# VH-VL binders against Coenzyme F420 hydrogenase subunit gamma (frhG): the designs that were tried, part 1

Every score and structure here is a prediction.

Target 1, 258 residues: Coenzyme F420 hydrogenase subunit gamma (frhG), of Methanosarcina barkeri (p80491)
Amino acid sequence: TNKIKIGHVHMSGCTGCLVSLADNNLGLIKILDDYADLVYCLTLADVRHIPEMDVALVEGSVCLQDHESVEDIKETRKKSKIVVALGSCACYGNITRFSRGGQHNQPQHESYLPIGDLIDVDVYIPGCPPSPELIRNVAVMAYLLLEGNEEQKELAGKYLKPLMDLAKRGTSGCFCDLMYDVINQGLCMGCGTCAASCPVHAITLEFGKPQGERDLCIKCGSCYGACPRSFFNLDVIPEFENINEIIANALKEGESDD
Unless a header shows other numbers, all headers, positions and changes below count from the first letter of the chain; Kabat numbers aren't used for antibody chains.
ipSAE, averaged over its two directions, is called F for ESMFold2-Fast, E for ESMFold2 and O for OpenDDE. V2 adds 0.75 times the mean of E and O to 0.25 times the DockQ between the complexes of E and O.
Where letters were taken out, [cut] stands.
The coordinates of atoms that the task and the answers printed are left out; those that the model quotes come from them. Centres of patches stay.

## First folded at step 1 (VH-VL)

Design b1 (framework fv_ebrasodebart)
Fold by ESMFold2-Fast, scan of step 1:
Structure b1 (fold): chain C 258 residues (1-258), chain A 120 residues (1-120), chain B 108 residues (1-108)
Amino acid sequence: as target 1 above (258 residues)
Amino acid sequence: QIQLVQSGAEVKKPGASVKVSCKASGYTFTSYGISWVRQAPGQGLEWMGWISAYNGNTNYAQKLQGRVTMTTDTSTSTAYMELRSLRSDDTAVYYCARDRGWYLHAFDIWGQGTLVTVSS
Amino acid sequence: QAVLTQPPSVSVSPGQTASITCSGDKLGDKYAYWYQQKPGQSPVLVMYQDSKRPSGIPERFSASNSGNTATLTISGTQAMDEADYYCQAWDSSTGYVVFGGGTKLTVL
């Protein structure tokens, strides 16, 4: 087996989003069990130091006043070949960006930042929580970028490009991103999920189409992560129409016929 | 063969706009981004921004925000960079480069460069 | 804004090892990339992701990145290696790509 080292790193100061993601990570481990070695996870393993990793899946935002958390994220970047910001808290800070004192009113926990404000991030997977299938697809494509042949590396690069582009835009997620990537591309189906997810009611659905009020937007990325037609629905790209089969075939190439 | 071919040299007056093209061949255009990098005479490389050929998303350098626009035409596999309100210090060779994605942050294929001269 | 600092020039004799540094705050926490540019030519990627060499780049090119400093090393330097060398990294504080100021390598 051509297993890679995948680490799951939890940052201090994330809210209920991190608790929600903890339950979904069991599903991720089961999906990746045959394809990856889990080498760091505070919840699922007893590792208390940060090892070298091929792919780091980083959840939660970073508390600047917590020196250990700041050092952990920096060490994670140095020891990882690919860093993935997993979930809207890691990508954009989400509501943790506006937290004061953190949980249990700790005076020293006053500033929470998305991880991209402190380290370089290669891939964003926004969501609250992201789907297990998307997480699995990103992890497998990251594997192919590291271990695949030239054709597989090009295919994986193409699949990850939209999520790398999100990382390149940085730590602010707004309705303008949804307008740019979904609505202006003709992909919007008028479901209203973006409006329902907005914590500050900055999105209204007028005549079946979302309209954003820029002055109300706190740039938390919730609407983008909740949209069923954003980068999470890559079947609009013809070459990824059969993504499940593509992944299955790539991972079984190393099996010999007995 | 993979290559990026840019449009020819331009001479412009201060206050004018210039639009440079970059035609890609030999690879799937929509699988990569295009970064734009300029170099003033005798000076170093300066990143201007990038565009995703997959979805048209852009990210521009802060110094150029409001003056630069990047676009793509997937039917011709061509990227464009338009710089407005030209100043004499915009005189430079402008390069397009294939951006392999942020896991690499690497520009592995470069255009030949386009000299833009801004003079009064 | 982030800044990457390179020495403006480095000189070596043919056959000697050239070392070009690139310094930036916590650069070792980021991936560093290196480009070679000869007069009148476009830049060429010579090293990526700190220490990886693209196909077609001679084995005498190597690189490292730790702490605040990335280093490009050229062993057995040849006249054909004479060029300007630029380091590059992504700055997480701005989300932008940054280049070093460049180093002119002279082989004489």
Scores: ipSAE 0.000, ipTM 0.409, lowest interface PAE 17.1, mean pLDDT 75

Design b10 (framework fv_ebrasodebart)
Fold by ESMFold2-Fast, scan of step 1:
Structure b10 (fold): chain C 258 residues (1-258), chain A 121 residues (1-121), chain B 108 residues (1-108)
Amino acid sequence: as target 1 above (258 residues)
Amino acid sequence: QIQLVQSGAEVKKPGASVKVSCKASGYTFTSYGISWVRQAPGQGLEWMGWISGYNGNTNYAQKLQGRVTMTTDTSTSTAYMELRSLRSDDTAVYYCARWGYSKLFDAFDIWGQGTLVTVSS
Amino acid sequence: QAVLTQPPSVSVSPGQTASITCSGDNIGSKSAYWYQQKPGQSPVLVMYQDSKRPSGIPERFSASNSGNTATLTISGTQAMDEADYYCQVWDSSSDHYVFGGGTKLTVL
């Protein structure tokens, strides 16, 4: 059976996304053993150059002054069929946009950019960090999109569409995305989680509806990631409310454990 | 305005060395790389290599490896390209070009005016 | 190493569409860039990352890159478009930027 090549590329930021992927012991074992070769990953593989990949999971933001990191992200785009921005730092820059790096500020770590400012990205997985389940689901669906039968490719395309649409909107994870994807779609429950999550207090509730102050928004995506009705929570889409069962069935090698 | 200004024309004998300068202005020098491209009379463009404005790391075209050295002086926002053991077929206009890594600037977006180097015996 | 092949010349009448090709093995998997060079002048970037236009470049310039061919298209060609055009890619296998041989566009 054909295995796809999956790489994990770490730019700048914490390793929370890699930890989330590793926490999916059963899913990771199945993906690595049955469906994918892990070809580039700090900690999990000994490849030291950026190889050809079918799916690249890219974590972290890019330091503009670190030309090696910028070269790495450009090479990753050229060598990958599907590029996934993994986590809010990769998607939107998050707090790293305002960080000079680490415990000691250094000129070379002054500017941090989301990867979409430097390359075209196919799929966004926002979160800080995203759940292990979401990371597993996207990896499996990417596999099915590339190697599945016609029915599986259609299912994978439907699952990935919201995350692909996020990538097409670019590197700004603002309250405006929450307006477009949740509030204007009639999905908002008035729970106030978005306002509570905003680090710059750019969101207030008026008559149970969130209102954004555009000039206060730092475009970090925190409100979007915290929303129970956003694309982070794809189970609001009826055909995916049983996603765990769908994934489990897709990962079986034509046999059940009797 | 953003510009790259190169040193003047040079005439050299075979076996000599030439060092061309490229002075940058109008942008943060250390945030971009400088590529060197040459063009022999009536011929096309040939990439020679690039140097990082940030850390001075270089990447040279294989056929010039060992003959070319690229350096920067961050204090004067100037890049240099030195070509050794000159041959008649090194006669060309030598361009420096800004090369950035962002989606907007990862091409050679700003070019110097060119420096004609003539190698004759 | 990648080798990029361009036609040496293309001739069009004013107002016609000019098409300049750049052929290379699997060039569609690489980002293609296009430069315009007029006699005695430095090259000017006209297209980047396959199909994207820098600010200030007219909308009549467009480009594509798929399979083994990248194409620069100039619709409604004007006399001012007369120049040499070069395609370029980064070839990771040879660790080189590679330029095509150039195409002389003549507008008659």
Scores: ipSAE 0.000, ipTM 0.398, lowest interface PAE 17.0, mean pLDDT 75

Design b11 (framework fv_ebrasodebart)
Fold by ESMFold2-Fast, scan of step 1:
Structure b11 (fold): chain C 258 residues (1-258), chain A 120 residues (1-120), chain B 108 residues (1-108)
Amino acid sequence: as target 1 above (258 residues)
Amino acid sequence: QIQLVQSGAEVKKPGASVKVSCKASGYTFTSYGISWVRQAPGQGLEWMGWISAYNGNTNYAQKLQGRVTMTTDTSTSTAYMELRSLRSDDTAVYYCARTLGYRYVAFDYWGQGTLVTVSS
Amino acid sequence: QAVLTQPPSVSVSPGQTASITCSGDKLGDKYAYWYQQKPGQSPVLVMYQDSKRPSGIPERFSASNSGNTATLTISGTQAMDEADYYCQAWDSSTFYVVFGGGTKLTVL
C-alpha cells in the first residue's frame, strides 16, 4: 500500500483548524498509520524546511509585508501536488482586512491575504473552524484521487469538484459572497441558515431575502459555508448522502488491496 | 431596466485630474460592485480597478496604484473614479460596469462610457 | 505579468462557424469571460464562467476553457455578430483582472 505525504503548513491565525483535525483522533491515527505520512508540521515535527508533499493543508493567512511568509507559501505550492486552503483565514484572509479603525498609529501597509491571492490553490475548505468530518473526508478523497483505482479516482474527483471549483473562483469571505454567488444568481430560497450562522448577527431577512449589515461583517465565511445553495454543500448530492459509509468502505477496500 | 449612466466627456490638460461619475438605477446599489475599465482610441480594454458598494473595499490595477481613487455614494447610488496626474496616454473612453465580485468578474451591465481627452 | 493572447482578426462567411481563441498560462484553472463590442457601443457580456450564457444571448454562442486555451464559438454566424470580442480572466500574481487584446470578427 502506498502512503501519501501530508504536510500541515501554518501561516498566521486560524488555530482552530488544527484542533478540528485533532478532534478526529481515531480517524487521524488510521490515516497516519495506513494511508499517509505526516511529513511537515511545525507544532508536531522538528522539520523546519518545506519538503515535497502530496497534499499540503495550509491554514492561516499570509502577511504580504513578511517576505519570508510569502516565500514559504510559494515554496509550498512548488513542492506539493495538491494544495488545500484549510479554514477561513487561508480561504478569505485575516479579519483585520475588514475591521473599522480608530487608531492613529496602526500600520496602514500591513495586509493579510488569503493564500489563493498569492498561489494557485486546488481545494478550499472554508469554516472557522471547518468541521472535523469535512477535513477527514477531504483527506481521504485526496488520497483516493492520487492512489485509488479508476473507480475510486472518479468518485474522489466528483466529491472534491465543488471545493476545487470554489478554489478556482476564489472568495472574499464577507456576506458579499452570498450576494454575488447565491442571491444575485437567483438561487436563494430564503431558509435563513446564513443569518443563524452569523457570529456577529450581521444578517437579517427582509421579504424572505437575507440582507447584510456591512459595518458588522467580520469576513468569516460562515454564512457562505452554511448555505445549502452554495457550491460546497456536499450533503445534498445524492451520490454522497451516506458519506460516512462511503469513506469506511473506501478505507476497507484500500487495506484489502495489500 | 438596469442602467449605469455616466457623466459627460471631459477635456483636460496634462497634470490635471478628472473625476468620472456613474449613477446606477434599477437594482439595489449596495448588492453589487463597480469596476472601471478604459479603452484608448483603437485599443483594447484595460481594467483599472474595482470597488465594493457593500463595504467600500477597493482593488486597483498595479499600474494605476497611487493615481486612481474609487469611491461610492450610497445615498445617490453613484460610483466615482478619479484619475490624477493625467498624461496624454490616459486619453480613453472610461467605462463603469456592474460587477458580481472582483474574482467573479461578470461585467453584466456597462455604462455608456465617458471620453476623457488629455491634450495641451 | 499574465498575458491573454487572442488572434487580432477572424473572418468567416455568413452561416459558418466562427472560433475565437484566448490563450494564457494555466487559463483552464481560472474562469474565462467573453465580451462583444460593436463600434461606438459599450461591451456586452456574452459568456461567463467559462461556458455559461447570460439571458438574452443566442444559443449559437458557446464557449469552453481547458488547459491553456479558452474558445468562444459562434455557430451559424450572422452579419450582426460582426464585432470585437474580448476574453477576460483574473491574475493572482498581479491581483487584478486581465483582458485579452481583442479579436475583430469580420463576416464577409
Scores: ipSAE 0.000, ipTM 0.461, lowest interface PAE 11.9, mean pLDDT 75

Design b2 (framework fv_ebrasodebart)
Fold by ESMFold2-Fast, scan of step 1:
Structure b2 (fold): chain C 258 residues (1-258), chain A 121 residues (1-121), chain B 108 residues (1-108)
Amino acid sequence: as target 1 above (258 residues)
Amino acid sequence: QIQLVQSGAEVKKPGASVKVSCKASGYTFTRYGISWVRQAPGQGLEWMGWISAYNGNTNYAQKLQGRVTMTTDTSTSTAYMELRSLRSDDTAVYYCARGPYYKFLSGFDYWGQGTLVTVSS
Amino acid sequence: QAVLTQPPSVSVSPGQTASITCSGDKLGDKYAYWYQQKPGQSPVLVMYQDNKRPSGIPERFSASNSGNTATLTISGTQAMDEADYYCQVWDSSSDHVVFGGGTKLTVL
C-alpha cells in the first residue's frame, strides 16, 4: 500500500467544504491511515510552506489583493499532481465573485475569483457545500487513479470524467449545463432552487420546469451548484451503482494483516 | 476573434495631456483586466499599470503615480489611459494588453496595435 | 522591487539552439512569461507560466524557471525567430509587473 499526499488549501470563503469532509469520520480516518497523509491544512495541520502533494483540495475563491493567497495558489499548482476545486466558490466564484469589488460596489473593493481563472484545475466538485459522500468518493477515486490497479484506474477515470469535463468547461457555469446534465436527463424535480439561486433572475419556472434566458445569464454556475440533482447521475451509472460497496472494499484491501 | 484596437497617433506639447483608447472585441470584456505598457524609441517594454474591467480597480507603476489615470467603459468595451503633464521622455509607443486579472497567471495574451505619442515643442 | 536581467543580444546560425536567460532574485518562485517582438509590431506571448506554450507557438520553443534564472530555449532556430525577446514576472510584494530589458536574437 502506497500512501498519497493530500493537502487542503483554504482560499477566501467559509470552511463548509472542509467540515463536509470531516463529517465522514470513518472515511477520513481510513484515507489518512491506509491511503493518504494529510500534509497541508489550515485547520488540521500547521505548515509554514506548501509541500509537494499528490492531490490538492482547494476551497474558496482567491482574493487578488491578497498577494499571499495569489502566490499560494500558484505554488499549489506547481507542487500538486491533481488540483481539485472544492465547492462552488472555488469552481465558479459563486456569490463571493459578486460580493467583493465586482459589479456590486463593496466597501473593501476586493476582487474574488474562481481558482480556474488563475491556475489550471483538473477536477471540479461544485456544491454549497458538496456532500461528504461526494468529497470522500472523489478523494478515493483520485487515490485509485494514481495508485490503483488497471481496473481501478479505469473505474476512477470514468467516475472523475464528468467532474474533469466541468473543469475543462471553465470558470463560467451555464444554465445550459443544468439543462444538459439534469433537466434533459429527466432528473429535475421542479424544486425551483436554481431559480432562487440566480443572482440575475435568468431562470423562470414554466409548468414546473426551469427555463433559462440566455441574454440575462452571466454564467456564474450558481444554479448548477445549488441543484440537488446535479450529481445524481454519477450514482445511477451502472459501474457506480454500488459505489459505497466499491469504496468500502477498496479501503478494506489496504489494511495490514498484523 | 479576439481584438484590441487602439486610437491613432498623437502629437502633444510638453505640459499637455493625452488620452489613448483601447476597444476590445471577441470576448467578455469584464472577464479580463487591461494593462498599459509603453516603449520609448529603441528601448524595452515598461509597464505603466493595469485596470480591472470587472470592478474598475487600478494599480499604477510607482513612477507614474499621480500622472496616469486608467478607466473603462463597460458599455462600449473600451479601456482608456490618460497621461498628464507630458514631458519629452514620455515619447513612446503605448500598448494596451489583455491581463493580468482573470486568468491573471496566463500573462498578456493579446495586445493592441500600439499608439505612437510624440511629445515635442 | 524585482529586477530582471537579460543579455542584450544572442546570435545563432539557422538550425542552432538559441538560449535566452532572464535572471532575478528568487525568480523561480514566480511565474515567468516570454514575449517575442518583431520590428514595428506588437509583442506576442510565446511562453506563459514558466514552461507552457500558447496555441500556435511552435514546439521548438520551450522554457524553464528555477532558482534565480528563467531560460527561453529555441531549438532548430529559423530566420523567422529573429526578434527581441522579453521576460516578465508579476512581483506580488509590490503588486507590479516587471519586464526584463530584452534580448535581440540574431539568426545569421
Scores: ipSAE 0.000, ipTM 0.417, lowest interface PAE 15.3, mean pLDDT 75

Design b3 (framework fv_ebrasodebart)
Fold by ESMFold2-Fast, scan of step 1:
Structure b3 (fold): chain C 258 residues (1-258), chain A 121 residues (1-121), chain B 108 residues (1-108)
Amino acid sequence: as target 1 above (258 residues)
Amino acid sequence: QIQLVQSGAEVKKPGASVKVSCKASGYTFTSYGISWVRQAPGQGLEWMGWISPYNGNTNYAQKLQGRVTMTTDTSTSTAYMELRSLRSDDTAVYYCARVKLWFGSYYFDYWGQGTLVTVSS
Amino acid sequence: QAVLTQPPSVSVSPGQTASITCSGDKLGNKYAYWYQQKPGQSPVLVMYQDSKRPSGIPERFSASNSGNTATLTISGTQAMDEADYYCQAWDSSTAHWVFGGGTKLTVL
């Protein structure tokens, strides 16, 4: 009753694809171990059984040539109250094919889509990878949005609104989102983290501010997720300065009350 | 050599239960799922459900929900399918099959020899 | 309640090409699988993931899946190919496997 029912779903597995998920799975389980029931983790060694979930954290993009992965993502949507696209691949997809020779016996031309092109997504968390703290906070707030009291539901709604708004903007991440939400709001520190995160080097720093080359941008959203001045850095949002204490207290109360 | 060997034929009265076994050999039992499929005399194939020997997770066909239970014994590499409250229309050959995973694709690559279950008074 | 529709029977002469269809709403957006069952025997997988052939299945077997119809094709049909053939697909709406009604192939 007092446990959060969280599923961690990995979208991977196209013939000829190369995907590594080992360290990510272990890290997430370790963080959530005492505070949530991890009810589903899809691995290549398991036959699939997708249970009912309050919150589904979905990583990776969907290969269209793998029709079973397409069916699994649709099943995940049906069995989940809240679906979270976790990471830039789930939010915005893979624009370029990444393969390494010698591991694939049947190479194929494959298309990778963000999960939002196939199902409705409630919450976006761009990043490569998002911080463990942010993942925990989103999972807890999503659960409180569904099952919390009136005050907890209001707090959860406020916390999740920016991430829900990102999901409503759709599956096309852009340097322009960083421009509108951070740079044009005067929040940019000129640190260069966005430029360092760009896989196609579409961002340069001029006069202390990032400048994007629109024709080079592949709309992956990595720069937005990496920005320390976006809402991914909770310390810059006054309403959430004590969020770590609020979450810790909510979880402790769940453990003691029957 | 991969083999699935099922228990022998059963004759049951209406309202009874039957438990069919499927012993796997020639592969790592916990690395593949086991699915159950039945076939009434002269009729087509009907999927009943599957189980993962790795964690015991099951998924049953809606028509059979509440009457079927699937289990495994990893120490003997054996899967079991129990069907309760038997009716005459449960008379069928019951098959177990191995579910092979290939990059998100699941299919039944090896089948047991089948077990005839006859329900009559 | 997804339904896969197959013709109940198909007849060909030895050496001719047999074509067995399996129809379902937007079936081409899913993987189709094919099984062969001879009288008194267990089903045998003959095609997986629309068009891939398992080891040991003759090259005369091929398959396709497009639109609403998956097709199993047997070229140069032999007497030994006489059997019942079943198509199969995953129904994402119910999280269940679904089989077609089966097609009896007669080689005369």
Scores: ipSAE 0.000, ipTM 0.390, lowest interface PAE 19.4, mean pLDDT 73

Design b4 (framework fv_ebrasodebart)
Fold by ESMFold2-Fast, scan of step 1:
Structure b4 (fold): chain C 258 residues (1-258), chain A 122 residues (1-122), chain B 108 residues (1-108)
Amino acid sequence: as target 1 above (258 residues)
Amino acid sequence: QIQLVQSGAEVKKPGASVKVSCKASGYTFTNYGISWVRQAPGQGLEWMGWISAYNGKTNYAQKLQGRVTMTTDTSTSTAYMELRSLRSDDTAVYYCARDLYSSPWYYGMDVWGQGTLVTVSS
Amino acid sequence: QAVLTQPPSVSVSPGQTASITCSGDKLGDKYAYWYQQKPGQSPVLVMYQDTKRPSGIPERFSASNSGNTATLTISGTQAMDEADYYCQSADSSGTYVVFGGGTKLTVL
């Protein structure tokens, strides 16, 4: 199987997703080095530095008044086979108020949009920040989707499908997504993580069940990304309970063909 | 309590357009999507597409892309389906159905409208 | 695009168990739904997400979905169960909703 090019593109907002990845990045780099060329580009650097990529991990929202940022995101889509919106800012946009997680209003710039409002996005990984393990798993599965054999492509498709489906739902993430995908499905365990993650306190717990106030919801997707029973915790699916071994075996089989 | 009420029967000539309405009541309209399904006389169910009442995002059946448009009016809790360039094989009962806010992997239609008969003849 | 295959008709005597199958490639990897439609009426959801029964649907309705086949099972079938039954899932790409061709259940 061939190596692929994986790039990281930073737009606007805090670098929480990159920090999460960086805290465990040596492990990720070592795992992927044999199978991927890691390329990085600076967000607002010279436009000629945006390389061709097989998988682009795009973090942050886009300021419409910054023409360079708008052109950078369009160039990223054009040069990438798979575009991943990494983190709630990229998936669902900017939080208007100052909030936990370090994303702040910039008064000189009035319009910040999720990247899906400007380009087509293949995969969503909401969260603030997403776990390093989830980011690693998505990157490996994207590799297998592009370069794997028949069995590996099928496995990767199954793993990525929930996150591809989130991208198809669009750039608004609300408590209603949590209600539909987790609470109404009987998967909620009453842990309270969704309420704790909500920057506008739109979620309360009543006898172990979260209750959302729609009028308070700013549709940032933080509750969904933080939920341990959402589709982002794919390793709880029986087919993926040994996800680390599954990935290691799939990559080892691919390497044997090198 | 949960109800979808559709507009009345229509008779159209080939080449015309038809717009069917679907008024929702008894639930928070924007928490769900609306699927449109048609059934030709004596035939089975055929999915036409889906619209999110939450963000207006649509997903149309491949063979109807370019001919169908789905919209919502959240102020009146009403969904609309417009089919253009009508042909005789578009004669069918058209249903709206409440669909869980989700992707096709998870779509399920738990409440259905009464149906609207659209007849295409000259 | 992928089409779900159902038998056109199934006949059972009152009190017998009726089984209606729905076949599609890797159907067990997706959710299956079942609808009942009586003449001149709108479809009614009878089973959702493979095995779950909506409130108001009798306990004698059950369903399964594994491999390439989803099955709707009606135990102790009654005359009132006579209807057309449709399965529904996603196509192979997960992009479009597909229905089976329908099965006419005759009781007697």
Scores: ipSAE 0.000, ipTM 0.400, lowest interface PAE 18.4, mean pLDDT 74

Design b5 (framework fv_ebrasodebart)
Fold by ESMFold2-Fast, scan of step 1:
Structure b5 (fold): chain C 258 residues (1-258), chain A 122 residues (1-122), chain B 108 residues (1-108)
Amino acid sequence: as target 1 above (258 residues)
Amino acid sequence: QIQLVQSGAEVKKPGASVKVSCKASGYTFTSYGISWVRQAPGQGLEWMGWISAYNGDTNYAQKLQGRVTMTTDTSTSTAYMELRSLRSDDTAVYYCAREYDFLSGDYYFDYWGQGTLVTVSS
Amino acid sequence: QAVLTQPPSVSVSPGQTASITCSGDKLGDTYAYWYQQKPGQSPVLVMYQDSERPSGIPERFSASNSGNTATLTISGTQAMDEADYYCQAWDSSTDYVVFGGGTKLTVL
């Protein structure tokens, strides 16, 4: 019966930060359509007051030279019970770790950081863009973790565990994460999307499998976010075989008056 | 009721290894982490490391790197901590504790085992 | 937050307020937790997430965490509160859990 406060937080202002914000729009629009009364938008550049939130969905990377943005993300952590890094830019810095300067591409010299370098992050939703269904599932499970009954809290914790473990791995989006989570798990389809997304061409396909060159990898996470198989398949867990029905029933349960 | 029940006291010689068990009951074992914390006689609490019962991921305290191994057996809901190359300074009560680890940056121990005294003497 | 510093001992008269501090660099930017340990017993969680009390912990226990210092406050201290108290935090730079050195609370 308690309404949860889910905030959609956009990081303010450098060119790299603005590019990263554009990458995540479609998933959040669909959440607003499906759960309008559970989501509100907060743009830190335009809002001087950061409200208390149960769940903060944070898009984009932080421009380190923008001191106001740095302090605002820290205040967001303090006022939020659950912080979700939404999209590969928030999780790993993605392309914002790689900037164009002079005659060639160069690292951003820490000018654009994933949010996990500045604050503790509870849940990662990698992707470019993340699936609206995944964002919905995470938001609902975060709700159940905070406000559900004892059984629902345990279920939500079990669902979120893989994405929370991703957050614990840190903010470097190494090609090695793709290797461990997708290639070594037999999920790779050989599509080459990872190689096409790599800004430094560190990935080549050899015998139908991607190979990474460590010396070229800038750990931006672009390959992981672009991979269609990078999300852990949560439907392997028996309790989540009918995840859409579980979520629909959970949302209806509190509103049922016979 | 949630319980963590540890194996009994051990007496070991310097250079030996000890393996302490921690059997969990009353909750879904794979949903929570298990941390190990030791306490030398008359001394404070020292965190040794953590293991995920979900995927077996571990994180060990720097001081114990190379000497400690943590494992789980999901079929028996049991966590294990093995400490090798024992020294007299390893004499302590060893605790397992259920770690609340659902939120990043929010790691604490809501239920503790009864403790296992490991004595290292010549 | 590699090191959390607590006073070794605190003494208080029955019915008075006991205050136990825990100091660490930027500790207020993270959660602090508190454990009570009586002789021969396992630690018991008494405060979590800076200021939350677990079910079964008396209302006379409260806590705060700001700047570099977390504080456990016991109002109307009783003889049964005599124990060792440990603060705990998580160090994000090392991904390690750290405990304070402990404070022996004596109720005279």
Scores: ipSAE 0.000, ipTM 0.428, lowest interface PAE 17.0, mean pLDDT 75

